# VH-VL binders against Netrin-A (NetA): the designs that were tried, part 8

Target 1, 267 residues: Netrin-A (NetA), of Drosophila melanogaster (Fruit fly) (q24567r46to312)
Amino acid sequence: EPRACIPDFVNAAYDAPVVASSTCGSSGAQRYCEYQDHERSCHTCDMTDPLRSFPARSLTDLNNSNNVTCWRSEPVTGSGDNVTLTLSLGKKFELTYVILQLCPHAPRPDSMVIYKSTDHGLSWQPFQFFSSQCRRLFGRPARQSTGRHNEHEARCSDVTRPLVSRIAFSTLEGRPSSRDLDSSPVLQDWVTATDIRVVFHRLQRPDPQALLSLEAGGATDLASGKYSVPLANGPAGNNIEANLGGDVATSGSGLHYAISDFSVGGR

## First folded at step 2 (VH-VL)

Design p2 (from p1 with heavy chain S31D D99E Y100G D102S S104G G105W Y106D W107Y, light chain L96Y; framework fv_pritumumab)
Fold by ESMFold2-Fast, scan of step 2:
Structure p2 (fold): chain C 267 residues (1-267), chain A 121 residues (1-121), chain B 107 residues (1-107)
Amino acid sequence: as target 1 above (267 residues)
Amino acid sequence: EVQLLESGGDLVQPGGSLRLSCAASGFTFSDYAMSWVRQAPGKGLEWVSAISGSGGSTNYADSVKGRFTISRDNSQNTLYLQMNSLRVEDTAVYICAKEGYSSGWDYFDYWGQGTLVTVSS
Amino acid sequence: DIQMTQSPSSLSASVGDRVTITCRASQGISNYLAWFQQKPGKAPKSLIYAASSLQSKVPTQFSGSGSGTDFTLTISSLQPEDFATYYCQQYNSYPYTFGGGTKVEIK
């Protein structure tokens, strides 16, 4: 029976290796900040401390709403910094969706691209663009129509809604040959991938009142992003003072990319 | 097609207040961040303040924090700058500028003609 | 704050000349740099964004290059209407900062 030989779609990303180009705490203890209702809460990340580590492998483990685990990038130093997540599926899959669940209270991405590879990461092609500025950043219309002549092309989706909890891409949605996928070599090639790469290009800027919640002179206040660190080879009592998040109102204020789950539907 | 028209500039004494307006047309006003930039006579450009497309986020230069307030009325396509505790060094042409992105962090693609504010006794 | 150092402060040139203006950021700003032209008594006009992208309706004699900290604006063949002051601006982070300007004067 033909149907009995065709596997059902599963989460092809489950337990798959994910490599992040940037992870909070990889360069030593760092400060990241969460933003909610004009309030800023900053915390320490450190990859050498299991209680303060936010590794990429948590993206493809079991997603549990009662125990949300997040990957966090290092704090960005400017709007030009990009961060990538590369997911290796290990073999060719026919993909039906790619979903990124945003980490609660983390800064939201404004612009990003999903790429796919069919040759185990040797070459990449765009799969889906997301941006509040599709035409400006990617040269693509925000709500484009796909006909039979271009149903294998990446589209750009609007992400102007700041409170969405996930970024979702349905590979076959709106493509004319989706009903007869088995009869469309073009669309079969379109949905086939061995690897997925997510490239984050821009973060939405949080409320400036939240960014300015730093206490004046808070030298030992970890919550304010300031701390006093003993000099390793200096005389006792000598400390350096540092801003963990940098200038609160500028890049380096603890703004970072954070994702709780990375799911890929495939067979 | 895109037009930005400033108004409200005047001569004021130190410690005084002024409210500047910028009327926008030719684009969907609520989809773009807006900024105020000033230029003192014979000097270069200085960024003053920015506001996101929704009005939910504002930023200020350190020189004007606590004294100036940027705001917008998206129903009337108008940007405002409320200036309090004015100083002689605030004397400048104030120009409104449209950013290319709703959340800011983008360049100015269109500029108004400016309105002159003079702070002098 | 990111400091933008622009050079030269002024230059004299003739119609048809190739003009180069440089801009240096005190820290990395990727390609988040814009160039503006300002004529006396007028508002600035946007020329280039993202370091090298030409704004619509801007003549092709203008071009930009650079990334990170060092940027250049080039006018390949100066026209009579190009005598103006030029400014660079970073939009990588707040506060936004401008270069001091370069006045291009007729020789």
Scores: ipSAE 0.000, ipTM 0.414, lowest interface PAE 15.2, mean pLDDT 79

Design p3 (framework fv_pritumumab)
Fold by ESMFold2-Fast, scan of step 2:
Structure p3 (fold): chain C 267 residues (1-267), chain A 120 residues (1-120), chain B 107 residues (1-107)
Amino acid sequence: as target 1 above (267 residues)
Amino acid sequence: EVQLLESGGDLVQPGGSLRLSCAASGFTFSSYAMSWVRQAPGKGLEWVSAISGSGGSTNYADSVKGRFTISRDNSQNTLYLQMNSLRVEDTAVYICAKDLWYGSGSYDYWGQGTLVTVSS
Amino acid sequence: DIQMTQSPSSLSASVGDRVTITCRASQGISNYLAWFQQKPGKAPKSLIYAASSLQSKVPTQFSGSGSGTDFTLTISSLQPEDFATYYCQQYDSYPWTFGGGTKVEIK
């Protein structure tokens, strides 16, 4: 019980192995697109070309603000396609946060879940839900609170609140026994993990103005020499009305999941 | 049925000017980007210029930039290429091409071409 | 500019032969590649777009494959009307560039 030395919290993810279920360019060269300020910009990814590769191992490396590196998933082709990132911590940690830094101009996740494992990946339990549709997709209220009777339950948070470039989860926030963690076996079990898995379920819709402002037949990036095509009437494009009215995870959109940093606070 | 018919090719002197036309039919002309592609005698294909469906955006090969102007008249279903300061190396068959979609850069239909010869 | 290299420059084949033509881009172009057929004295005819999608009314003996930098056009069983020059074209970025062409001639 009495302890003379308590380890400091560190980034437990630093140099830890990360496995992605999908990486852009792994099955041959692919096209991904970024949507910003009423424009669509598409680029090629290819894992055999170091200048066009976006591997998952860069997520747990040192991150430099002057040279941002990203992992990118393959472009999504359907609403049923899930993409996962699995981080192995190697031993049991008491976790205080999980943070995913989004790539600067990448599409934002609409719905995702963070899972934890305490048995090296044999079983998984929900840690935190994120969605614009908490009740519809996960059966959970958007603004739930925890009391002493349910401190070990995963909550659901709205990904649009606040407007930030990252997705952050504080494991102990809003849990009554957080300041007396050492005297709460329930909360000690809640924060303990050997592995973290992020499951991406849905992407946010592209800005409708970006889709409609593209000039028919026009080059959308004359300065860089890149010719971009509208979402509708492209080689791999879809009808613009269908994309606006339905699932945005359609072939030809170039929509994908992209993360620049994956950090986990623990001890 | 889609048809593209070029006209205006002629023999001109170096430094001269010429305007090419491409009459389009069988599709909604204003909805598609159009290009001019040329082929010198015995040589391969070279892209020259492109114009959006509305006519608001244009692009040119470096070899013709500043000398050639692409334009269109959507009320007449006609594509134009105004060629100024012509050089001997501009000698080629000039072909108009219809974009497969709104600016894809790939073509589904081609005209038969019109010959431009620049010689003294 | 993106350089498009076709090989071979020419080949000789007989009716019924399987013919393969290759096209290499100097940088990745995903699947933004088209194939065209040109017969002597005529305008090009579009065969394939998006590397592998067959254009309307194009015979099934033609097929395309590849992604990134390496692409192939295959004619599974050469017909008399298939003796022509074939061109690849990238449409990933301006300026749009064509390969040098491959002349398929009778043996």
Scores: ipSAE 0.000, ipTM 0.380, lowest interface PAE 16.4, mean pLDDT 78

Design p4 (framework fv_pritumumab)
Fold by ESMFold2-Fast, scan of step 2:
Structure p4 (fold): chain C 267 residues (1-267), chain A 124 residues (1-124), chain B 107 residues (1-107)
Amino acid sequence: as target 1 above (267 residues)
Amino acid sequence: EVQLLESGGDLVQPGGSLRLSCAASGFTFSSYAMSWVRQAPGKGLEWVSAISGSGYSTNYADSVKGRFTISRDNSQNTLYLQMNSLRVEDTAVYICAKDEYDFWSGSPYYFDYWGQGTLVTVSS
Amino acid sequence: DIQMTQSPSSLSASVGDRVTITCRASQGISNYLAWFQQKPGKAPKSLIYAASSLQSKVPTQFSGSGSGTDFTLTISSLQPEDFATYYCQQYNSYPLTFGGGTKVEIK
């Protein structure tokens, strides 16, 4: 049989168009917050200010080791509202991986789904689920392995692993026919896509006990004029965020989705 | 669609006890703070109690502190209000309300959805 | 506790009228003020949050303004379905407190 010369897998997402359903500061100036080592740091985002903008273009740009660029969603305040990132590859690719690099110190996704399209966004099918509650939220087992009978089905992966700075999905891992992909039309269809859509459903919250331990000591952000104080008639572990002048801060929790890189391996 | 359905309202004698329930659907229940608000016949709204999404933190109005206990069962998507040592002045429609935002930060937030309420009458 | 004083307690108006309701906090609450509409025998419906932000699907005849201690709800052109009782509520701090309500009645 002749063997075609096929290009090596590359980052098919590089410089590709990405559309976000939500971007921090698109509705006017907004406050977002980051959590690191049980500390809370809040900042302003504003899409009309280049110094405070975090656009979706940051997801597929050239990585700079000296300066990490991020996309940030608006702070999560909507009931039942999901945040989506839609990446158009422009043509059909055979995909080997999808990787989302988390922004440093950003809140982490708890639950999300990667979808794929083979018809330029006309229809979508699940590609991979991620959740701390796979069965509860998505009706899928957390530790399902794939056999020959189900190797074209989306699985659900646990996101509770510590010290993980990225969300990674290998399209062929654990699928028996991956050893002979050219002989499996089912698996070839599985890895083929023209577009990828990421749907964020839920954020991980900072550990309440750890956050409350810091705030019980009078955690403050002097630059923003904010402080955190224990609630007067609740358990000692519950706090109110407020301005140093006695008014409650306008920003809420500042929880948001933040990604620094969106990579897709394909050919 | 978000729905909140209260139950458990009844006629009770002064000094009695009653447990109210609020069944929630259409949103991720454990991610949002919940409150009980009451309205006496012909009177205005009065906030009674709040509980964080995790159930770790609770708050009470001074008028009910020590007598009422708010709790939640996130596995059943249900909010509860245990009312003890009931007084005639506790007579009201008790309404379940959902915060627009997660209470884990400790900051109170505005209500986006309300239930229909359940009537509690305290009378001899 | 933050006391919310709402005025007037009631007012009579005709369809097409401009209605203004005021709410005053006993201390500064920034913009942590919400407005609710309640029709007889019904649960409250959220209208406005953050003093001036309209809730989804709420008609544009409703608007809110104010910051700090003084707040206003305006109905620019009263409709038949707008005859109801309106409440302000602060969410600056616990305990949450409501104004006494303003009943908007048909003239």
Scores: ipSAE 0.000, ipTM 0.377, lowest interface PAE 18.6, mean pLDDT 78

Design p5 (from p1 with heavy chain D99G Y100D D102V S103W S104G G105S W107E, light chain G28D; framework fv_pritumumab)
Fold by ESMFold2-Fast, scan of step 2:
Structure p5 (fold): chain C 267 residues (1-267), chain A 121 residues (1-121), chain B 107 residues (1-107)
Amino acid sequence: as target 1 above (267 residues)
Amino acid sequence: EVQLLESGGDLVQPGGSLRLSCAASGFTFSSYAMSWVRQAPGKGLEWVSAISGSGGSTNYADSVKGRFTISRDNSQNTLYLQMNSLRVEDTAVYICAKGDYVWGSYEFDYWGQGTLVTVSS
Amino acid sequence: DIQMTQSPSSLSASVGDRVTITCRASQDISNYLAWFQQKPGKAPKSLIYAASSLQSKVPTQFSGSGSGTDFTLTISSLQPEDFATYYCQQYNSYPLTFGGGTKVEIK
């Protein structure tokens, strides 16, 4: 007959610390590009310039559609480096959702993983995978369902179509014991976290015409003139498809990860 | 309290040179981008030049590129504009402006009073 | 360069009136637009940033809206101290560019 005041579910991420492994302009002025409807628009980022900074602190502020603030990673260099966002909740929460709102007109993630920690960042466990290539990249079935024997396992969401405006994960969706969480130690452990880490692995490939746009990163610093995206020379010259073989063009593309809001439902 | 105080405005002949200064106080000067904006008599605002907090990056309006140089001394909390090969059309009040980081703001949050530069024969 | 077209160039209004000023960019600037107030013989004062966010200590009669290329500054109930010239400014890309200004005159 224990009685306890049960806290309401809130946005546990509001005003919580977020650490990004990469932020545009942190190592000096850099060029990033936005892609929309076969067109590329490139801009300069510089963390020492208030007009050109996109810090991680914007991720857990108020979400206002009329005043969107974005965090931006450094442009992808082709080294295969992952970009991470680590959110510290400060205490153990029972989580109901994790939502990442994409920055308008920014390149879309193709593959990413949400991890959780229950020990303040000492160890990490997969929470949810997202990819157009679940089996190839993560060794997991696309559109996986869980039964009673494995409802504490991370699934992979198949995103073979372009992501819309957000990446959303419901912690209990499709798990058989979700209606009786209090009597399921397995699911209680599953939804409990002190920290959330988002790992971006891959960007979606933009339209080839947009990649060849006459606008390039930093063009805004030029009084006049536009120029094509430079590509490495090869047997097929500067043909994007021949040089990339289907992978993202990194040199001069200005492709980067950009998020406007990071929210987490919990109690 | 943030304050920006311009000085150095004078009457100069066409082809002459002049250096403007802006003394800043009330904020961490080296953390914010600074700009010069001018206003000709009876006309609107025209952006002239910008410099990053570290001084590592500068930008200029086409009308002054090659003639004006923006610089800063973070140890003295002072912004400068070196103006060379002055023209009659450079006659204006030159105003110092500070960038803002509050809640994602990247526009000018504070302005100085301005200093008048008159280029006349 | 991004051209900022501001309209009207001037207007006459009475205390208590609702005043609307518009600003159009020659290309998409997202929400990277600020509004400034300038009184005769004075330095400009920042009113709005990111198209719709009020600067600290700016009165609530001021509001901004818009995104992309079309933006509006609204003064819901004009006060005696609001008679001034108003400027929009894009800060999406260098060179930074201002609108031509709108002079709000007492009727």
Scores: ipSAE 0.000, ipTM 0.372, lowest interface PAE 19.5, mean pLDDT 77

Design p6 (framework fv_pritumumab)
Fold by ESMFold2-Fast, scan of step 2:
Structure p6 (fold): chain C 267 residues (1-267), chain A 123 residues (1-123), chain B 107 residues (1-107)
Amino acid sequence: as target 1 above (267 residues)
Amino acid sequence: EVQLLESGGDLVQPGGSLRLSCAASGFTFSSYAMSWVRQAPGKGLEWVSAISGSGGSTNYADSVKGRFTISRDNSQNTLYLQMNSLRVEDTAVYICAKDQYSYGLEYYGMDVWGQGTLVTVSS
Amino acid sequence: DIQMTQSPSSLSASVGDRVTITCRASQGISNYLAWFQQKPGKAPKSLIYAASSLQSKVPTQFSGSGSGTDFTLTISSLQPEDFATYYCQQYYSYPLTFGGGTKVEIK
């Protein structure tokens, strides 16, 4: 095959600048929590203390299995707070994958979007959606096949799979012209980017074993800091929702976004 | 109704031992961190020890390290404090307290307190 | 250990008075500070957590403020049931430490 003249794909994110809209401990000492063996363990983050700092810069350095480093967002305080990671590649790349490695035992994203820019961050377009509620939150089907007429459009994938330790997006998977990329200007434009932005919208419940019985008690949505109880004699699908302790208690619960590695395959 | 009931307080001689118990009801005991706090007669509050919901993590005040052991039996909804090598200055009312939202060792703030049990160490 | 210094140790006030109690940490503790009320012969009651957040069912006459090292509990209009001893407590790091207490007595 005449691919001997084409450069190999590399990790285009290596040593690339990454900016987070929110970092744990950036406005003074804060509290975050991890979930392990159905127990919540909370810790202090403080950007002025190197032993308690979790900066975004570590996301694009070399992976170290003996000492995993994480970026952590500030604890989620509730309604409308999106957290973003913006990665600047510096020049145009043809991208083959985007991968986010989740921090061990950290709360997991439920809903997020990967955007791309081809003009150095001046404009953004959706690249891939992820959600447990694709149709409800993004108006997109959870399972969609791509034809030749729409192979340049973002799809939505389910992130609720058990045992998932990473969020992975293959740019060409399931696109009919992927076998002849060099002959498809549409797909070449689709995979080309100068910047990638990840927008986190919602967290998953990190400990389903701690949930109360849905019929005899209630459920706690730890991602929203809410406690909900089904109405015993109410209409189908209705719940009573209550705040677990307000914004400070939600922050104190330590629910946050945490990523250990951000890699992008490109050439 | 969430309730904490302490027992086991007694008069002991210096160097003696006591085990305190705190019986919990009205909440999922294994999901909450628990603490022991003491108050000497006419004095203020002093934190003694804390234990995570699972019992896997513990912490102690410097004054009791090596002498006191906090533990819990989640199957019986009971918190314990084993006190060894007691000193006159350990004389206090010992109160158990529930953390409001903590499932691990990290402290969110105590929301429910027991009535306390008196320990007197007399020379 | 983080030392918590509470001032004053006692004060006399009348019903309707504005009462201010201060608490100082020996190092920065952000907003990891709680306030408790204790009446004679009774267990403490939780009033405030995270320096300024009221516990459920605590009357609005109570408010907390401060961050870092200097904290204040304010009772905007003292009621008869508010005569008690008040304690601050840091939960920034172990060991947890309480202030010495402020006894609010009737004038």
Scores: ipSAE 0.000, ipTM 0.388, lowest interface PAE 18.2, mean pLDDT 77

Design p7 (framework fv_pritumumab)
Fold by ESMFold2-Fast, scan of step 2:
Structure p7 (fold): chain C 267 residues (1-267), chain A 123 residues (1-123), chain B 107 residues (1-107)
Amino acid sequence: as target 1 above (267 residues)
Amino acid sequence: EVQLLESGGDLVQPGGSLRLSCAASGFTFSTYAMSWVRQAPGKGLEWVSAISGSGGSTNYADSVKGRFTISRDNSQNTLYLQMNSLRVEDTAVYICAKSPYYDILTGDAFDIWGQGTLVTVSS
Amino acid sequence: DIQMTQSPSSLSASVGDRVTITCRASQGISNYLAWFQQKPGKAPKSLIYAASSLQSKVPTQFSGSGSGTDFTLTISSLQPEDFATYYCQQYNSYPLTFGGGTKVEIK
């Protein structure tokens, strides 16, 4: 509740250290690609060139609409693993929100998890799950309600909406004791953190049209049934969705994770 | 109805070359990514290589990079594995496997497997 | 590379027994885990994907559970045709890696 929130919440992440497990161009010059209107645009990243570097420190700098800065992961290819961003707040904060602004025209994450630590990174617990396949990937319902008996439980949010520009998590939304936070030690503990870790698991698949245009010698009629077949790995054999969410890219796609701002509301 | 049939396995000297084939039937071959998996005699399974539906994207296990080349001929519904500079440790049954997707994706497991073809590399 | 440790390497059981096989990943793989059955001289057959989802036409005596790093395959009541070697496989990242296998033998 606002009444119990003094001092005012600030962006606790501003100028805070962020460590990325992967940054575009850290292993020499690399190519990343952006997707818009069924078109692919590819560019070079190189951490030794300040004009082509996309470091994690840009995530907690001043967010300026006239000069958007992005962090970009290395292109996800074979031998690529999960990508993580670890933000150290320095001390315990009571957190009200975690927001990740997606880099314009960059591939969108399909599945990711926000973890929190209360012991400066020694242990981590789930804070919020995001996926187009909450039940399949995380064993959690996509539309989960929290009662007084389980309001310290991480939920899973559906990310199947196209055109999203950010991933937003409100720590107290839908939790019954949020109005009387001072009377709920469980919920006070739930919102307290010293560190936040974002783990990207899957990238959203680009539209089939864009993917087909990228395959060497593979440009065929989209109406010919490409991406129109059911998943063979369905228990009922009747999951007919061609676009079940993101999958790890291969070496030619330039698919990567890209974030322009990492904000954390805290006090 | 849906099936994968491997062929081309043979006895080869170390340093030799061999090309394996996998004939697909019962589905629209060009729509699906394909992989090669191998199993040494009395041992477990090891993934070798993957190729997208169009053949535009490929991926390889570190143990075979630079020596093996995966390819496909969608007009003939056939998957290939060109093996060069063969080593004794490449001795295995090579099995082709189908992905339920067009692209080389980590979001799903193999749904259809072939019978396998034996490659023996011996001096 | 993600290492998949499967246990036990072998077990002896009788028809009607409940069998459990475990698979442990060296790092988190969410639920990107599949289980395969292989009979002697035959190719693998897909049983389970996404840790707990049954493949088409797989009997309900098979079930999978787990997430993150620890996974279990359960056969609730062994049938004669279930004596085989079982493999887990992670498909969270390349290279794709398999467990060492668990051979289920007749007692």
Scores: ipSAE 0.000, ipTM 0.379, lowest interface PAE 17.8, mean pLDDT 77

Design p8 (from p1 with heavy chain S31N Y100R D102G S103D S104Y G105S Y106W W107Y Y110L; framework fv_pritumumab)
Fold by ESMFold2-Fast, scan of step 2:
Structure p8 (fold): chain C 267 residues (1-267), chain A 121 residues (1-121), chain B 107 residues (1-107)
Amino acid sequence: as target 1 above (267 residues)
Amino acid sequence: EVQLLESGGDLVQPGGSLRLSCAASGFTFSNYAMSWVRQAPGKGLEWVSAISGSGGSTNYADSVKGRFTISRDNSQNTLYLQMNSLRVEDTAVYICAKDRYGDYSWYFDLWGQGTLVTVSS
Amino acid sequence: DIQMTQSPSSLSASVGDRVTITCRASQGISNYLAWFQQKPGKAPKSLIYAASSLQSKVPTQFSGSGSGTDFTLTISSLQPEDFATYYCQQYNSYPLTFGGGTKVEIK
């Protein structure tokens, strides 16, 4: 006799609450920059202005390619603090994927971690690592052999492929018990979550040509490896300054994290 | 006990000043944005001002911008509202409210009892 | 500013009745809508967030629905303690705005 129908996986993140630890313009008007085809374009964000606001709620709204909405973090100031997105699913789901669609022309993440919680945010465990430096930054191999003894462990994926428009994680991919999930309590526990947290650790270095592009009133000092751009509507004398050859995610570059969609397949 | 307790409401003449306080207990105060919401006698709710958990950013309703200043002392678990150039239409019960998810999720999960401010000659 | 319109402004009901309150936003707010209950002389109490999510320890007779611009609060079986004024609030964008309130009174 047929079983009761098992629900198909849906986007469990649709209309779910998302909290960002950092949002562009939350500390007053700020300057962020986009990078496209060897060029840098900078803009102002301000959470008090609907036309210049990029809130986290845009991450779980209806994704429309003709009218793309983005969340943007505050520009990186060199503080060393990570930026986080916390998605509350509201109840336990069996998760099949987590996908972050990158905001068009925004700087790309180099290193990040997806965490999951099964207790409504009281505790977190790693779900998936992403980095160009998996072993150095996270102590994880970039290619891990998965057997039954370690199929419940987070792996690390390389993000070095160019022109990537999304970061995707398939929860069951490469795990031996995936075809017999109903018989694997270990793997059932692995895919179960009430909350997902994305922690952005590091931004990719933009194309050097784009970093050197001159803004209105801006200046580049090639001898010192620095550049400066006046802050839009900022106090007199204030400029954005960054090192060309140093950590490009430090203050003044307009570098920030930006995501247009946060989707989670679950049932 | 998780609680917000307002104080400082008084009778003030038009053009006067008053400072309100809200004492928080039972949660990590510095992790949450706080707001002031007011309710005029017999009327509905009106959001007045908000401050981030760190105190690094503030927001104000247009009706109070330039006259009211929101601030906080995280070491004392206390929220403040400094009210200057008070008008008769500022007469209301002022209620402090805690943001649910941290900074500026804008949904409130905890409210105080309120403190009455009357602006009258 | 986003304007929130509630209807009705007041209604009379008996214990056990189903009560429906409507809230309409002047522009799309997705699901960033909350419902609050306020009894005379008391602090507001949070009931619902994200249009349909019940706040912890709120009785199951309360439910919310809607998205975009049209939202509904339903009390499936009115209890004596449910006679109060109910407010909707959008938290999609600055500044925060509340509906005018709906007073639920005993017949």
Scores: ipSAE 0.000, ipTM 0.410, lowest interface PAE 14.3, mean pLDDT 78

